# VH-VL binders against Mediator of RNA polymerase II transcription subunit 18 (MED18), part 1

Scores and structures below are computed, not measured.

Target 1, 219 residues: Mediator of RNA polymerase II transcription subunit 18 (MED18), of Arabidopsis thaliana (Mouse-ear cress) (q9sjz6)
Amino acid sequence: MSMECVVQGIIETQHVEALEILLQGLCGVQRERLRVHELCLRSGPNLGVVSSEVRLLCDLDQPEPTWTVKHVGGAMRGAGADQISVLVRNMIESKVSKNALRMFYALGYKLDHELLKVGFAFHFQRTAHISVSVSSVNKMPKVHAIDEAVPVTPGMQIVDVTAPATSENYSEVAAAVSSFCEFLAPLVHLSKPSISTGVVPTAAAAAASLMSDGGGTTL
Below, numbering starts at 1 at the first letter of every chain, in headers, positions and changes, except where a header shows other numbers; antibody chains aren't numbered by Kabat.
F, E and O are the ipSAE of ESMFold2-Fast, ESMFold2 and OpenDDE, as the mean of both directions, binder to target and target to binder. V2 is 0.75 times the mean of E and O plus 0.25 times the DockQ between their complexes.
[cut] stands for letters that were removed.
Atom coordinates printed by the task and the answers are left out, and those that the model quotes come from them; centres of patches stay.

## First folded at step 2 (VH-VL)

Design a10 (framework fv_cosibelimab)
Fold by ESMFold2-Fast, scan of step 2:
Structure a10 (fold): chain C 219 residues (1-219), chain A 118 residues (1-118), chain B 112 residues (1-112)
Amino acid sequence: as target 1 above (219 residues)
Amino acid sequence: EVQLVQSGAEVKKPGSSVKVSCKASGGTFSDYAISWVRQAPGQGLEWMGVIIPLFGEANYAQKFQGRVTITADESTSTAYMELSSLRSEDTAVYYCARELYSYYFDYWGQGTLVTVSS
Amino acid sequence: NFMLTQPHSVSESPGKTVTISCTRSSGSIADYYVQWYQQRPGSAPTTVIYEDDQRPSGVPDRFSGSIDSSSNSASLTISGLKTEDEADYYCQSYDSSNYWVVFGGGTKLTVL
């Protein structure tokens, strides 16, 4: 039943301050610090027809770290979906114990890549709840060594825009996200993940670079 | 505070089976994994396997595959390790231990001595 | 799979420093955390170092852990040796690709 609308982009670090000022100027904004350890897991080969993706998220900006599992479903397909400029997909989130990674390994999942995201997020409570995060993406030279993390692409940061939706309102939420993208277009080019719409390198290309660089694709 | 309490010592004949229990208190039983580690007299620590109660999944060291079965009962917060086809070589102290996300064993049971003799 | 190799025994005088090595036979020691456990006769193991170099509450700062990627080994260092440090010490790591936990063979530490 739960869905989300998603767009992603990349921004030069030198322009992040301008983006932050622009976001702070909007009514109904709530700013938060972001420091998240993200583990992306995929099912092993031959466990099913299609590999499934599971993300384990650890909020490190807490006295005691908290863990969340996020199961990302397939993108919506069809004539309606093809007309929408944002990604619409099923999504389920649940809190989990700190032993979740070992549990997924036992189920045959493999660590695809591991990241530390550091930055900030803004939440807008209007017609739709839109979340915007701006973060440096960092990799570890050793699995789980978050204190040793180094930037994957120095001088660049990732912009993620997400909004929760339902089967009844996803069209309205997608339109709201699309309008928001146009508002940010002078500073950052936002598009569906995995789709390039301009001369700026896509977020998908950045992700592919991350996976090959040392986060590894462990099958 | 987490505490692991194991069942008492057992003496078994070759060819029989033994089932050792490990009762956990403190903390949510489903929030961690329980591993079993044994130690023969004068020998080192040997990992046997693990149960992950949240998913009902168990994994075993290759040496024990086919002879060991690890189960869990969430209603009683108890993990069990059953070893079949016992040999004199299986004489050892058997430990249960709580396993966290870095494969770290932070709490250990007191150990259960299993003696296999004719 | 892999093995963790420790010296069978080490000995040193009170007040001195001792180092126990733990060498990984396959794969990088630096890719996975290493824990260290202390076991006295008749007792269950207790942790002295976890996640390479962290100490649990109650463990003296005389105990420290380190990783050396060039020798593919981890080390436990105990300074200011005391008689109560006599024990067996075990290193432990893992391989997430095989879901396997491996202990080193153990090192008997004798003081005096």
Scores: ipSAE 0.005, ipTM 0.465, lowest interface PAE 13.9, mean pLDDT 79

Design a11 (framework fv_cosibelimab)
Fold by ESMFold2-Fast, scan of step 2:
Structure a11 (fold): chain C 219 residues (1-219), chain A 119 residues (1-119), chain B 112 residues (1-112)
Amino acid sequence: as target 1 above (219 residues)
Amino acid sequence: EVQLVQSGAEVKKPGSSVKVSCKASGGTFSDYAISWVRQAPGQGLEWMGVIIPLFGEANYAQKFQGRVTITADESTSTAYMELSSLRSEDTAVYYCARDSGFLTYFDYWGQGTLVTVSS
Amino acid sequence: NFMLTQPHSVSESPGKTVTISCTRSSGSIADYYVQWYQQRPGSAPTTVIYEDDQRPSGVPDRFSGSIDSSSNSASLTISGLKTEDEADYYCQSYDSSNYWVVFGGGTKLTVL
């Protein structure tokens, strides 16, 4: 099982262009378009019981959509974890066939929520391979109604920073991500993903909350 | 392209356990689920469980819960089904099958493994 | 949770049409896809129909599937019956909310 280091933040749409210019200065390539249909599946009840979470990501910017499955494990716990400003968690990510959703339904997984993320991404190779995406998080009024998607939080976009890691190098990767976030600090405040960091929840957490009717999203 | 090859026949004593293997070739092992189905002599098909090799997650039919364990080794593209506390009633041909999902079908089947439980 | 009931055996002469039924005891047959498998003696099963009425490559047009909501059953129809069609046939469906895969009891087709 691999690991990943993750931080998230929110940015006002009016400041996205400034962030893009800053990111472009760190990368010699043009921005990548991001248009991803994200399906979050869960295997069991959420009433205080640990459930398995699987995300299916469909890249809609391809003529023939490609599917990726991402399984997210628990966050790192313990004395060292509290001192790290970056979320470190187990993660598996792999390409899958177009039948993946049907297979997971067959295995007893249920659709918890679905989102359409639209924006751009940059990839940086430094001390670690760091990926930055800036996207509008959108929900559909009906299951899979992609063309009718509307923003969950109008005027705000989510900034996701991720980097793959291993049990042997997660400390160094987390430090690299933390340093990268300091560089972005004038434009966006990045922190560990959570419903509440004591100040402001992330746009993703807000999106999940808005898609839930007090106990889960069934679309 | 896709082929499922199972291990050879086994003869076991009551109370022992048996572990049957199913090696997949062709296609990407992690892209599909693998189900196990058994058939006692002269009887019908009975579903036992399924595994997604990518995650190592398995789910089992209620009848076999607690006695069956399905695992996968992605590095060798091999799925395993282990059945414990064997009884004479467990004498059957055990099949692995590639699961395209319940909204499609079992598109490739292994050749079957005969497990005989006798004293 | 539910059962799929098939006739134990059916027989028919070469060239004729035979129909094998598969009746669901609980829940609607139409709410979940039905597959049909053919098993010849000493062989592993092979798929002849998937998703109610679809044929895999290599399966003759003589094989067809259908759903009848009024009787809560699925049917496999084999026209132009040939001696090589003699086999056991199994229907199969599922219940996604309970994660159950169920096979019918099987039907022995004899071609006389």
Scores: ipSAE 0.006, ipTM 0.472, lowest interface PAE 10.9, mean pLDDT 79

Design a12 (framework fv_cosibelimab)
Fold by ESMFold2-Fast, scan of step 2:
Structure a12 (fold): chain C 219 residues (1-219), chain A 121 residues (1-121), chain B 112 residues (1-112)
Amino acid sequence: as target 1 above (219 residues)
Amino acid sequence: EVQLVQSGAEVKKPGSSVKVSCKASGGTFSDYAISWVRQAPGQGLEWMGVIIPLFGEANYAQKFQGRVTITADESTSTAYMELSSLRSEDTAVYYCARGGYDILTGYMDVWGQGTLVTVSS
Amino acid sequence: NFMLTQPHSVSESPGKTVTISCTRSSGSIADYYVQWYQQRPGSAPTTVIYEDDQRPSGVPDRFSGSIDSSSNSASLTISGLKTEDEADYYCQSYDSSNYWVVFGGGTKLTVL
């Protein structure tokens, strides 16, 4: 069963360079560019009474854009979950052909919102494979108007930390992510994303929530 | 530079079918979508449908659903539009047109020369 | 489903400016890109404006496009009219929910 461990925070643009230098020191490699078109789709009533959410991610930094379908499920609950300082949730990720949006439209899905994330990412392999992205979250004034994107939260960027896990190792992976958060704490405060029972937050809503709560505040 | 070249004029009887071809040159066929648009004598442009060769799937305008079939052959970089149950009202010039990478904008940047289909008994 | 409405014809003198409107019946004109095509008699259409206000290479800057959310319409404006601008002009937009492409009815431009 595939799962992921997630924490998020926000950082002022002026402090991004300091975070980038710290991250470069950890992996010994230069940053990877990130330019991702994210489409959030919601199922119609034809696919059941309860709405489901699917994300289509297009990596625009490749010579030929590549598409990924990502479905995230409910957060882990119970005694074990109460002890974990990171969000642990079910996750399915698959690479797909271009124009997957058209296929999901044919299946009865509707576009809920779309975002353009621009920034950089680092990948670390220690006890767990940890991915860190630092990006501006941008919205389009018009559907698929990538070149017209404008920041949702000017002067601030979102920090996403994710790591894949399984039902057998999620505790170990969560601990690794938590230790990583502690290491970054001087520059950015990473915390478990805010979620409501039965509601999957959007990237834009998560960024707005983090800003209002003061989570991820930089030095 | 991409160019679209269509098959020649056709004269068909009512009730028959016609299949028009559109050969692309100068670009990677799988990287774009092909739309079909018709124009009856003295009338406006009417969109019929589009194919995305990468998926092999087509979408059709509601008016033509059930009568039109759009296909693509990637090995020959050729798209086809087949219209069945022809009526005299189907007499028109049929155009193929290319959409770019972001086919969802609906932009048609390169057009074929057109194929006149005449339906008469 | 939606319709795009254009005036059937417009006429203006050489050197003057003409504006052709394209009004969307359902949904917001501002939410989807609008293209404008020029068609001379006996020829295939060619693009004069794409994605609301962009010009393809070779199209003179006298051609411009705009969007007006208050009237739910797009406009094609041609300044410094020349006799060679006589043609039929078509607007075109789409609906991303089902990838439906719609053309306006067309406007015949006469330069007298």
Scores: ipSAE 0.007, ipTM 0.474, lowest interface PAE 11.5, mean pLDDT 79

Design a13 (framework fv_cosibelimab)
Fold by ESMFold2-Fast, scan of step 2:
Structure a13 (fold): chain C 219 residues (1-219), chain A 122 residues (1-122), chain B 112 residues (1-112)
Amino acid sequence: as target 1 above (219 residues)
Amino acid sequence: EVQLVQSGAEVKKPGSSVKVSCKASGGTFSDYAISWVRQAPGQGLEWMGVIIPLFGEANYAQKFQGRVTITADESTSTAYMELSSLRSEDTAVYYCARVKYYYGSGSYFDYWGQGTLVTVSS
Amino acid sequence: NFMLTQPHSVSESPGKTVTISCTRSSGSIADYYVQWYQQRPGSAPTTVIYEDDQRPSGVPDRFSGSIDSSSNSASLTISGLKTEDEADYYCQSYDSSNYWVVFGGGTKLTVL
């Protein structure tokens, strides 16, 4: 997949059950468990002047681990892009072998941070393939210490809505995502994630950004 | 059918450079990493470096840093290995070999090129 | 940096079983997959075992691989030896430091 449409929001843990009931009613598909170990890797100086970001995702809920590499690129810019209510960005996503982490380390990539996402997901296959995940975002105080993971924002969970797109259909997919957001608006407010120059946002940074009102000081 | 076809034998003078090609047929070129491995006469296998065309990244064994450059051209499904400042010790058969790194495929050298003999002599 | 150490040569009669070891000098052999390659005289290498103990299509079941964490070694075992098995055998693993791929020194198998 060359592109994706993305919106994010936050929901208080006490309201998650209501959102789950609403989502079940939308598709008739049963919820999927979500327990994903996410590694964010960055290239070092030996791979060039510009740092690049690669995310490795391991589905911990599968009997045999599945590894996915996700390389997130720049957001869409130009005439009309700023008028779209969802984030449209370049994305390369591929399944990889369980040796992928070792391969990236050998190429000079270093671990920047890691996260554990725990929750559930639903998939909607109407006019667009829309994935909705509701999860606690947890960080490890020690590298790979999954059992010691603690919430980035206690009492809050992140809602991620994503849909794959191409250069040919991103406008239609964005419209479908936007309509879906309107349906969820009574329970959760979904908006574009923050876009940062030179740094690709992560789930932890996105969660922190969603809870900030614009000054780095929130409450 | 999948195969890796390398360019023909080369005879080079000390101090020159050589560029060996490896054309991949079958499968999607960007799905694979391509490594270069050499073997001096009567000696073992020595890994030189790898390129992952999907990411545009190459990495090299420390011994070859500064002398080797590995590139790939996705439009022709061809990987290249260029070795500069050649000396007689660089006389060897040079192999390309691929690794498919998608989940479930097995991470090993599943196909090897036929080898290219590079002779460095005065 | 580490080394994979193999015996320089092994010899055995047709029909017998031979085992070739590959010992890792530092780090755990079990932390990274081990592959085994066969190189017959005048030919490019070909894979006989990948990911410790798996066989590619077309490789007979008399070839097997194993890992022994106690000795920090991998082993290639070939049973029912045939003259066509006479070749150089190389183990290969990975290093997370400066090198992605490390080969063992190779073992010449003679079948007499």
Scores: ipSAE 0.007, ipTM 0.472, lowest interface PAE 11.7, mean pLDDT 77

Design a14 (framework fv_cosibelimab)
Fold by ESMFold2-Fast, scan of step 2:
Structure a14 (fold): chain C 219 residues (1-219), chain A 120 residues (1-120), chain B 112 residues (1-112)
Amino acid sequence: as target 1 above (219 residues)
Amino acid sequence: EVQLVQSGAEVKKPGSSVKVSCKASGGTFSDYAISWVRQAPGQGLEWMGVIIPLFGEANYAQKFQGRVTITADESTSTAYMELSSLRSEDTAVYYCARTRYSSGWYFDYWGQGTLVTVSS
Amino acid sequence: NFMLTQPHSVSESPGKTVTISCTRSSGSIADYYVQWYQQRPGSAPTTVIYEDDQRPSGVPDRFSGSIDSSSNSASLTISGLKTEDEADYYCQSYDSSNYWVVFGGGTKLTVL
């Protein structure tokens, strides 16, 4: 079982180009395209006490797409958790077969929502492997209607910063991610994602929160 | 401009296999999926399976799993459907159809159909 | 796994309007696109409606599609009936999985 350190923020579309230039300066000119179909599944009530999120991700930009399952668990608990400025959570990520969705349905999982993320990513290898993705989050009007996808929050994009960690090094990785956040603070405010008891936040939940708050005024 | 052309009619004995071809022209073969749909005389349409280049593998309706194999050759823009262990109940017209899987599994162009007769 | 149920046959006089229903047994009809195909005797099927209510180029505006969430059904409506509309009509949808496609049983339309 591995862990990950996560921070998340939002950026206005008009400022994405400036962020991209900044990130490009850190990594050179090696920009990765991002076009990912994400299916978010929830376990049924009979599968356990604490609900977990299972995401099936398909990279639509690959010649032969690979499917990945990402199972995110509870956030770090106990003494010291409140002293860490980034979210530290358990995470299992693995490659799966093309029929993974049917398998999870047979296990009692249900489709909660699906998204199309379109944007770019940069990867940095320092004291930690830090991944930064900037993407528009799009929803489908019908199940699997990818080409009809529309932005969840028009004019805004999600910035995700993640770094893999272990139980032995999560403190050092969290510190590296925190320092990276301070570097990007002038263009985007990255923070520890909000968490409810036992439920891990998602990009969709963050985008939905922005819509319910009536966010849409450019500052 | 887009056209799907299927191989000619076949007569097969029970227990044998049949392989039907579907050649696509006009448009890009790799951008779309190809489905196979059959229709027994006087009956409705029955979906058999699909090959999706994006996923690199074929998927089949449960009724046909173990007996049907769908393949594609991108160099010739041709899809194939092979059905084994033929029975008289497999007598039908077999259609290939171009499938827009990202647009709700819409079948926008259909082949002319191939009659497969299983007798004697 | 689900079924799409259509009436076996419908008939109407030339110039009148006919509606063919397609009822989904499990899952919401509104969550998945519905297509409608026309098959004249001796021919391969052709699309008359895709994505619930869209018409391909060349299909007369007399053909229209609709979704009714309350009855969990889709409908194909053909107005100004002509003799050449006589055909079998099939609805089609899919399940939550990208790999599960279902056709309705078909409706024979007779124009008398």
Scores: ipSAE 0.006, ipTM 0.523, lowest interface PAE 10.9, mean pLDDT 80

Design a15 (framework fv_cosibelimab)
Fold by ESMFold2-Fast, scan of step 2:
Formats: C-alpha cells, sequence, structure tokens
Structure a15 (fold): chain C 219 residues (1-219), chain A 124 residues (1-124), chain B 112 residues (1-112)
C-alpha cells in the first residue's frame, strides 16, 4: 500500500501571484494549469458493514479528459503519529476509463459531493517528490454543471502540498514537506489537515462544511 | 441519421421469459448508452435499466433487479433486454431509447431517439 | 427514492396557453436536469424539452420549460395550442445517489 504526506492551507487571492512567483523560482519552469472535476463517492451497505469513500478525478485541462480514482485511508495512528506536523495516510491512485462513474454506481456507490478545482500546480524533487497546487474550489448549482460552477469561498484559494511515501520512508518525506512549509510560511500557513478517515459519515460532514457559503474551512 | 429498430411482437405464457432486441444504426454504439423503458396499456412510462454497449456495463431499476438482464453485442450494434418469470402485469410495450450520457455517465439522461416499441403480451 | 407528480389531465382551447407541472417528492428539483417527452396515440415518445429548458431541433418555440425551486417543480408550457399537440406528456429526471431514472405519471393534454 502506498502512502502520502499532506499539508494544506488557505491563501487570499490577492497573494496568489506572489506565491506563484516564489514557487516558479524554486522549480525554474513554467507552472502547469489545473482544472479538475472531483467527485466524492461513498459505498452502500451491500459492499459490507464498513462504508468506504473513493474520489474520481477528471482532468479537464487535457484535449480529451483523463480520469483517475483515488482512495485515502485514515491518518497514521500509533507511537509518534501525533508528533508529526504532516498528515500521513494510506493512498491508492489509479488511472481509469471515462465510464468509471457508471461502474461505481453499478457497484452500489453513491455521489456524496462534487467540486471543480481551478488553478495551477508545480512539481519538484527535493529529497522527496513534492507537488504543490493552488486552486479555487468551486461547487456546482446542479449535478455535473461544471460550466455553472461558483466559488465555495470567494477571495480565498486552497494550497495543497502532497508527496508520495512508503512505510519505510514516510518520516523522511514528512520532514521534507515540513521544511517546505517553513519556507512558504511568510505567504501561506500550511498545517496538518483535520483527521479524515475517508469513510461516511466523516465524508458527509466534510461535504457539508465545503458546501457552506462563506464557510472558510481550515484544512 | 440515428435509428433504433426493435424486434416484433411476442405472446408469452406466465413463468416464461422474453428477449427483445434493439438494433442501432448511425453511431449509437460509439458513445451512447441504451435504456429500456416499458409502458403497460393505458399506463405511464417506467424505466427498467441501461447499458453502455462499449463496456458492457448495465444497471437496473430496483423493481426489476433479478428478473431483467440487459446485454449488448457491439459487433452487430444490437442491445437486448431479457425479462424472466413473466406475469400478466408484464404485458406492455417495451421501448429501447438512446441515452445521451455525458463523459461522467450521469447528469443528462435525455432519450433523444426511441425505438418503435415491442408489444409483449403475457397470457395463459 | 423519489417520485415526480404530474396532473393526470389538462385541457384548453386552440390558440391558448397551457402549463403542465412536475413536482419532485424528495430532494431538490434544481439539482438534476429535467426532460419532457411527448407521446401521441400509437407512437413512441419523442423529446420536446431537454436539460430543463432546451429544445431539440424541429420542436416549435411554442414549447418551453422552466424550473421553480420554491415549489420544487418543473413546468412545461405550450403556447398557441394546436390540435396536433394532443398527446400524453411525461417529465423525467434522475438521482445520482441511486442511479435512478424516474418518469412522472404523465399528463393527458386535450385540445378542444
Amino acid sequence: as target 1 above (219 residues)
Amino acid sequence: EVQLVQSGAEVKKPGSSVKVSCKASGGTFSDYAISWVRQAPGQGLEWMGVIIPLFGEANYAQKFQGRVTITADESTSTAYMELSSLRSEDTAVYYCARDRVTYYGSGEYYFDYWGQGTLVTVSS
Amino acid sequence: NFMLTQPHSVSESPGKTVTISCTRSSGSIADYYVQWYQQRPGSAPTTVIYEDDQRPSGVPDRFSGSIDSSSNSASLTISGLKTEDEADYYCQSYDSSNYWVVFGGGTKLTVL
């Protein structure tokens, strides 16, 4: 099972350009565009007594949309887990066909919520492969109406820092992410997200929070 | 031009099964799903299920789960609906309809082309 | 699951305007697209409105659709009624939670 290290923060839209300039200096390359339709699905009782959550990610910036499925587990528990300033969790990510949503529906999954993320991302290698995305999070007034999407938190954007890890190197990767957070601290305050198990009703609570107008959810 | 042509009328006995075909022309099997909808005499429209022929995935209305099977043969551009354990209340006109699914497999579900219908009569 | 409720019948004189309602019992009518189908006697249904208010090519502009969130309903409005508009009309929507396509009970339109 692979793992990922995650920190998140919120930045005012007026400060996004400064952050982009800083990140561009680190990578030495142009940013890549980000336009992703994210669908959060949850399992029904017919798949077992413990429900699960999966996310379908559709990259709309490509000439032809591409799809990935992502499943995340709960935060790492046990000795030393609460001393780490970075969220460490199990993660599975795979490329899938455009019919993935239909397939999950056939398996008894249901749509919990959906979002459209628009912004940019930078990728760089620094002892760990670190990905930084800066995006507006938008909700649809109607199921799958991406052209009508409106910001969940106007004037604010989310900064998401992730890095893949393994059971053998997660401490080193978490340290690298933590160091990177300190470097960005003057522009954005990145912190460990609140604990999420990726299981209903936790997913339902998160969806309600994200869909709330004027609700600046701290992640 | 899109056209859906269904098989002819059937008369069946209670307890038997019926298999109705729907042959598509004009690109229906490239990017579109096929739904099956029935209508009992003098009654309204009732959705039975859908298949995406390209991938063979099917999903069914709860009322028909376990009795209906929808399949597709992409080489002949034909969808099939088989209903088993027939009862007198299954007497109806059965329609196939092209379901304009978006890239996400949901959201639209508008039936832009319909077959002519197949009358299935269940009598003893 | 949810139901879509339509009046069983409506009638109006030629040249007048008629409105057919479609009320959703559970969940918001605005969360999913609504389509409208016309079925003349002895014929298969045909689409007159899709995605709430869009008309397929060949459908006269006398046909229009609308959504009212306050009453949790969709409406099909037909102006300048003609005798050829006599038919059964069905609304249809979807629920992503259960992967369900639901039709309204149908409304018989009589033009007399």
Scores: ipSAE 0.013, ipTM 0.523, lowest interface PAE 8.4, mean pLDDT 80

Design a2 (framework fv_cosibelimab)
Fold by ESMFold2-Fast, scan of step 2:
Structure a2 (fold): chain C 219 residues (1-219), chain A 121 residues (1-121), chain B 112 residues (1-112)
Amino acid sequence: as target 1 above (219 residues)
Amino acid sequence: EVQLVQSGAEVKKPGSSVKVSCKASGGTFSSYAISWVRQAPGQGLEWMGVIIPIFGTANYAQKFQGRVTITADESTSTAYMELSSLRSEDTAVYYCAREGYDFWSGYLDYWGQGTLVTVSS
Amino acid sequence: NFMLTQPHSVSESPGKTVTISCTRSSGSIASNYVQWYQQRPGSAPTTVIYEDNQRPSGVPDRFSGSIDSSSNSASLTISGLKTEDEADYYCQSYDSSNHYVVFGGGTKLTVL
């Protein structure tokens, strides 16, 4: 029953340095370089009426890059879920071989979109383990064309705040994430990512939605 | 070094089937996909299909669906391509080729020496 | 589904530069990687360019690859032509819609 609590925001590239200084002060640890290749796959109709999403993630900054598969479920429903300012969703993550993409293709999955996230991350530990990443979200004209990546939203970067949770503690973790967000105001305002009816949210769709809504950045 | 070694030439009659083998040596057989490509005399390269040995999963070009079966035996590091209902137009050199390290690119990095299959009465 | 179209033949003198094109019929050429294979008579193909513009170990820098989105084409360029460059050249890409490997028709290079 693994879950995660997620909020997202946008920040203008010119304000990223100020945010980095703030995060360094809050987390007390050195920043980590982030360079992650993400493939989002979607199932065809023959695998079920409701499409499912599988994400394949590769940390390109590792000496031996390895792939992980991340299956993301829908947002939590009912029982006060509408009152929570943080997205709470089911999540399963597992290590896979480099052949995973070919395997999923053979099973009838299609590549929905591909992203390259480049930036940095910090970790914050108190009542919950909170990960904060600030990255440009980039798209590639073809799979793994890293050197040809271009920003999805030029001049803007995405701020992702994520914390692992369980069915037993998600409320406490969500509260911790919400509290953490207050430390980042007024540089960036973080909110629940947009949700599609019947479809799991994607990073590209979230970035586009945040940009059209003014992104919550105040400075 | 990585090497793909194919079975020897065959002469078959129309309506029969042929099974060509491709033995991989060096490198890791199970971690790579193996494609089959044919070339009729004086013609270009034509892709037939691919197998991912570790998953036992194969995908075929539409033209060959129903006639071709690609299999793999990981214990012997050997891939097989069986083509049934042979016609004279199936006379060709058949190649196996490994999809390389970044197989999402479709890159065929090592090729077998080829197997000539002649279909005649 | 798409096709890759190459000129049937090209010819040039030793020491000169030749370019072979590979045009995609539908969808962007930039959407998928392009490889280039060299095949001499009686031999299996060997790679001269992979992933648009990369050279395998042992392939001289006289061989280069490029992508031109405006013409929807990939190109193989061979400079300083030598007689041993005489061969058939095939471009190859990948069709994401059906997961098929797609080859061009091939180009015969004659060095005069």
Scores: ipSAE 0.013, ipTM 0.558, lowest interface PAE 7.6, mean pLDDT 81

